# VHH binders against Gluconolactonase (gnl), part 10

Target 1, 316 residues: Gluconolactonase (gnl), of Zymomonas mobilis subsp. mobilis (q01578)
Amino acid sequence: NGSTIGKITKFSPRLDAILDVSTPIEVIASDIQWSEGPVWVKNGNFLLFSDPPANIMRKWTPDAGVSIFLKPSGHAEPIPAGQFREPGSNGMKVGPDGKIWVADSGTRAIMKVDPVTRQRSVVVDNYKGKRFNSPNDLFFSKSGAVYFTDPPYGLTNLDESDIKEMNYNGVFRLSPDGRLDLIEAGLSRPNGLALSPDETKLYVSNSDRASPNIWVYSLDSNGLPTSRTLLRNFRKEYFDQGLAGLPDGMNIDKQGNLFASAPGGIYIFAPDGECLGLISGNPGQPLSNCCFGEKGQTLFISASHNVVRVRTKTFG

## First folded at step 18 (VHH; from i5 with Y111T)

Design aa2
Fold by ESMFold2, fold request of step 19:
Structure aa2 (fold): chain B 316 residues (1-316), chain A 125 residues (1-125)
Amino acid sequence: as target 1 above (316 residues)
Amino acid sequence: QVQLQESGGGLVQPGSSLRLSCAASGFTFSNYWMHWVRQAPGKGPEWVSIISRTGSTTNYATSVKGRFSISRDNPSKTLYLQMNSLRPEDSAVYYCARESGYDRYESGSYTFDYRGQGTQVTVSS
């Protein structure tokens, strides 16, 4: 592409260790219906990202640009009329098995995809006999446990969906041995999540305009929450400033700095909770999710109809 | 000033085809994602189709997919909707609309800062 968007705002001199505020926010992909859930695949050196309303998983490399990796990425076509808002895949991570693990909103499951054969298989699709709503994002622990969120965003009418089986929108933990725990049932719109590098904290976004929060859960030695505190409320940014987006995807660098989508863009928080900076798109352009890629010093960001990248000093 | 002018509607029999046009002026047409939206009497607006700035990406509501085709000609600043195999339930006023955003978290609907006056499509009952 060659074009750039947005700007980077410094709130603290501590940002200087993370990135240069003059670094461009480069557009690497355009003509995306809605970009989400980027993941860097080290084996093969490429980016995957989801286009949930298009039901496509897309691949990007610097040499070839954008191509279709999976179509459909989620629900098999034809899509049942009136049941799905976003039938495609969403959040993605490379799992301990080298496969792409997918929060598959349209299939209503955590799925995995072999990156060579592109074959899809179900990891888990229910809790205690009830189907998930529409899984949105996921994050692995070092031990191979996966945390994931289950808001209703894939379903028409959200909480009022005719096909929704749970009366909550859960945050779950799937252990490496297959045990599935519901670890939080009280959030209205759980969305992005990330673990601190020492895995003592789980960050979870709530994408509800009535409660647009990023929560921090303290974790015990079994990876289960014991308490939670509020990192940040974004009501002022959303209602008073009219900034685009709601708390959404997030990722973490090796130093524990959190990169979190919220009204206005990707916010950067130090491990102590200080807000260091903000990566913004153009006016009205939400930045919904992000991942580190290449050799860990590139932040890829899903930006509505675009995918963009920012070079970092920090390593993800 | 931004202007969008739809044309090409009419009264047709079931199974017929129509091509709608939307003439755009007062903005750089090729910089915007464009949509078709329709509204039947007594119903709320219904999103129909989306097209990217270059025309390379299109999508459709499930109710029209396979029957309708959106296209654009950026040099002539014109948006099109080819409607085939029309059904009585396709009867509505059709609007072309300029995208301003996507309310993913609440309505799940695109938002539009401009739309035209509409063109009436009536498929016989």
Scores: ipSAE 0.778, ipTM 0.904, lowest interface PAE 1.1, mean pLDDT 95
Fold by ESMFold2, fold request of step 19:
Structure aa2 (fold): chain B 316 residues (1-316), chain A 125 residues (1-125)
Amino acid sequence: as target 1 above (316 residues)
Amino acid sequence: QVQLQESGGGLVQPGSSLRLSCAASGFTFSNYWMHWVRQAPGKGPEWVSIISRTGSTTNYATSVKGRFSISRDNPSKTLYLQMNSLRPEDSAVYYCARESGYDRYESGSYTFDYRGQGTQVTVSS
């Protein structure tokens, strides 16, 4: 701790309203097998993040550093041989009930965790009688609906997993009253997602190197997609420049700026789609996901074996 | 130049233990996550175990979890694999490997920029 990584690249003077490019990318945690899915828990002022291959959910505070919050975080031990690549939890958000909602890849469900008692319960684990693949990330609407992605990354052999029950990798919307909608079945590797503040747009990452895209879905008044446009394709960054990562996690600030993982780091897009800047790790170090925390001006970033933070001028 | 030198293999009976060592030189050993990988004849490489830079985080393939223990001694630049309750299926050449990356989105496999010559472990059938 106390060390820094990477750099911040400015592509537009509009970045200056979001962060100072000289701000350090500070390492706050090390020795993590693979950090993912950070979430700030405001009630208690701490960070949780997932370590999916380790099957651990970890807690960080400035006073105590890193500790174990849940072990196992996902699938019960012992893990069935040959079935799971990542048996742990992944994406996490604080829900409207004050609990931690978890895209639990190993349990193959959306779970919720009481942050005080640490008790786990199932929110939803199937669609029309078929088990989810391995949920990866989630995002709440203001109404309390949750959007989540169901790629096969938790499952050995991915789409060819012996335990996979669905013929697709879906994006779902769960309404507060329990209605579950499959809103997109055509993405090969849906991963991170976020809503614009006015909830007219849903951003979804596709982590497939053949189609390494961030998509923007227009939403109707019921929160369902009506059309789709491409925000950005990252084939050049991945294949030609050899930059680490693929489109992965994302988050959004109060002004609608998108902070999205892709080859090279966390990209910052304005609401109009202009790419404003890039937060990069060290060479070869992917930055997979992010969340705002503390008083909204800290961006926490999962950075492979590390967790890092960046101070922002903007509020998440 | 980076060098990794495995030792400690041998021919043993089922249920036996072996301790493998890997001597590292030519790089700052404590700056790298290290792995054990094994390869049986006619098969592709199989990841066995990972250890963090400080040794505080370890993990194992499901096939060896509970039987194998990875450790390191950074002052002596040495990586270890304690192998208990050995089975015929553990027979392979074992390699010490330096992590260069993780292909999370495709193979789900770690990548390595250097590995040693390997040490043969043979557990009789």
Scores: ipSAE 0.780, ipTM 0.904, lowest interface PAE 1.1, mean pLDDT 95

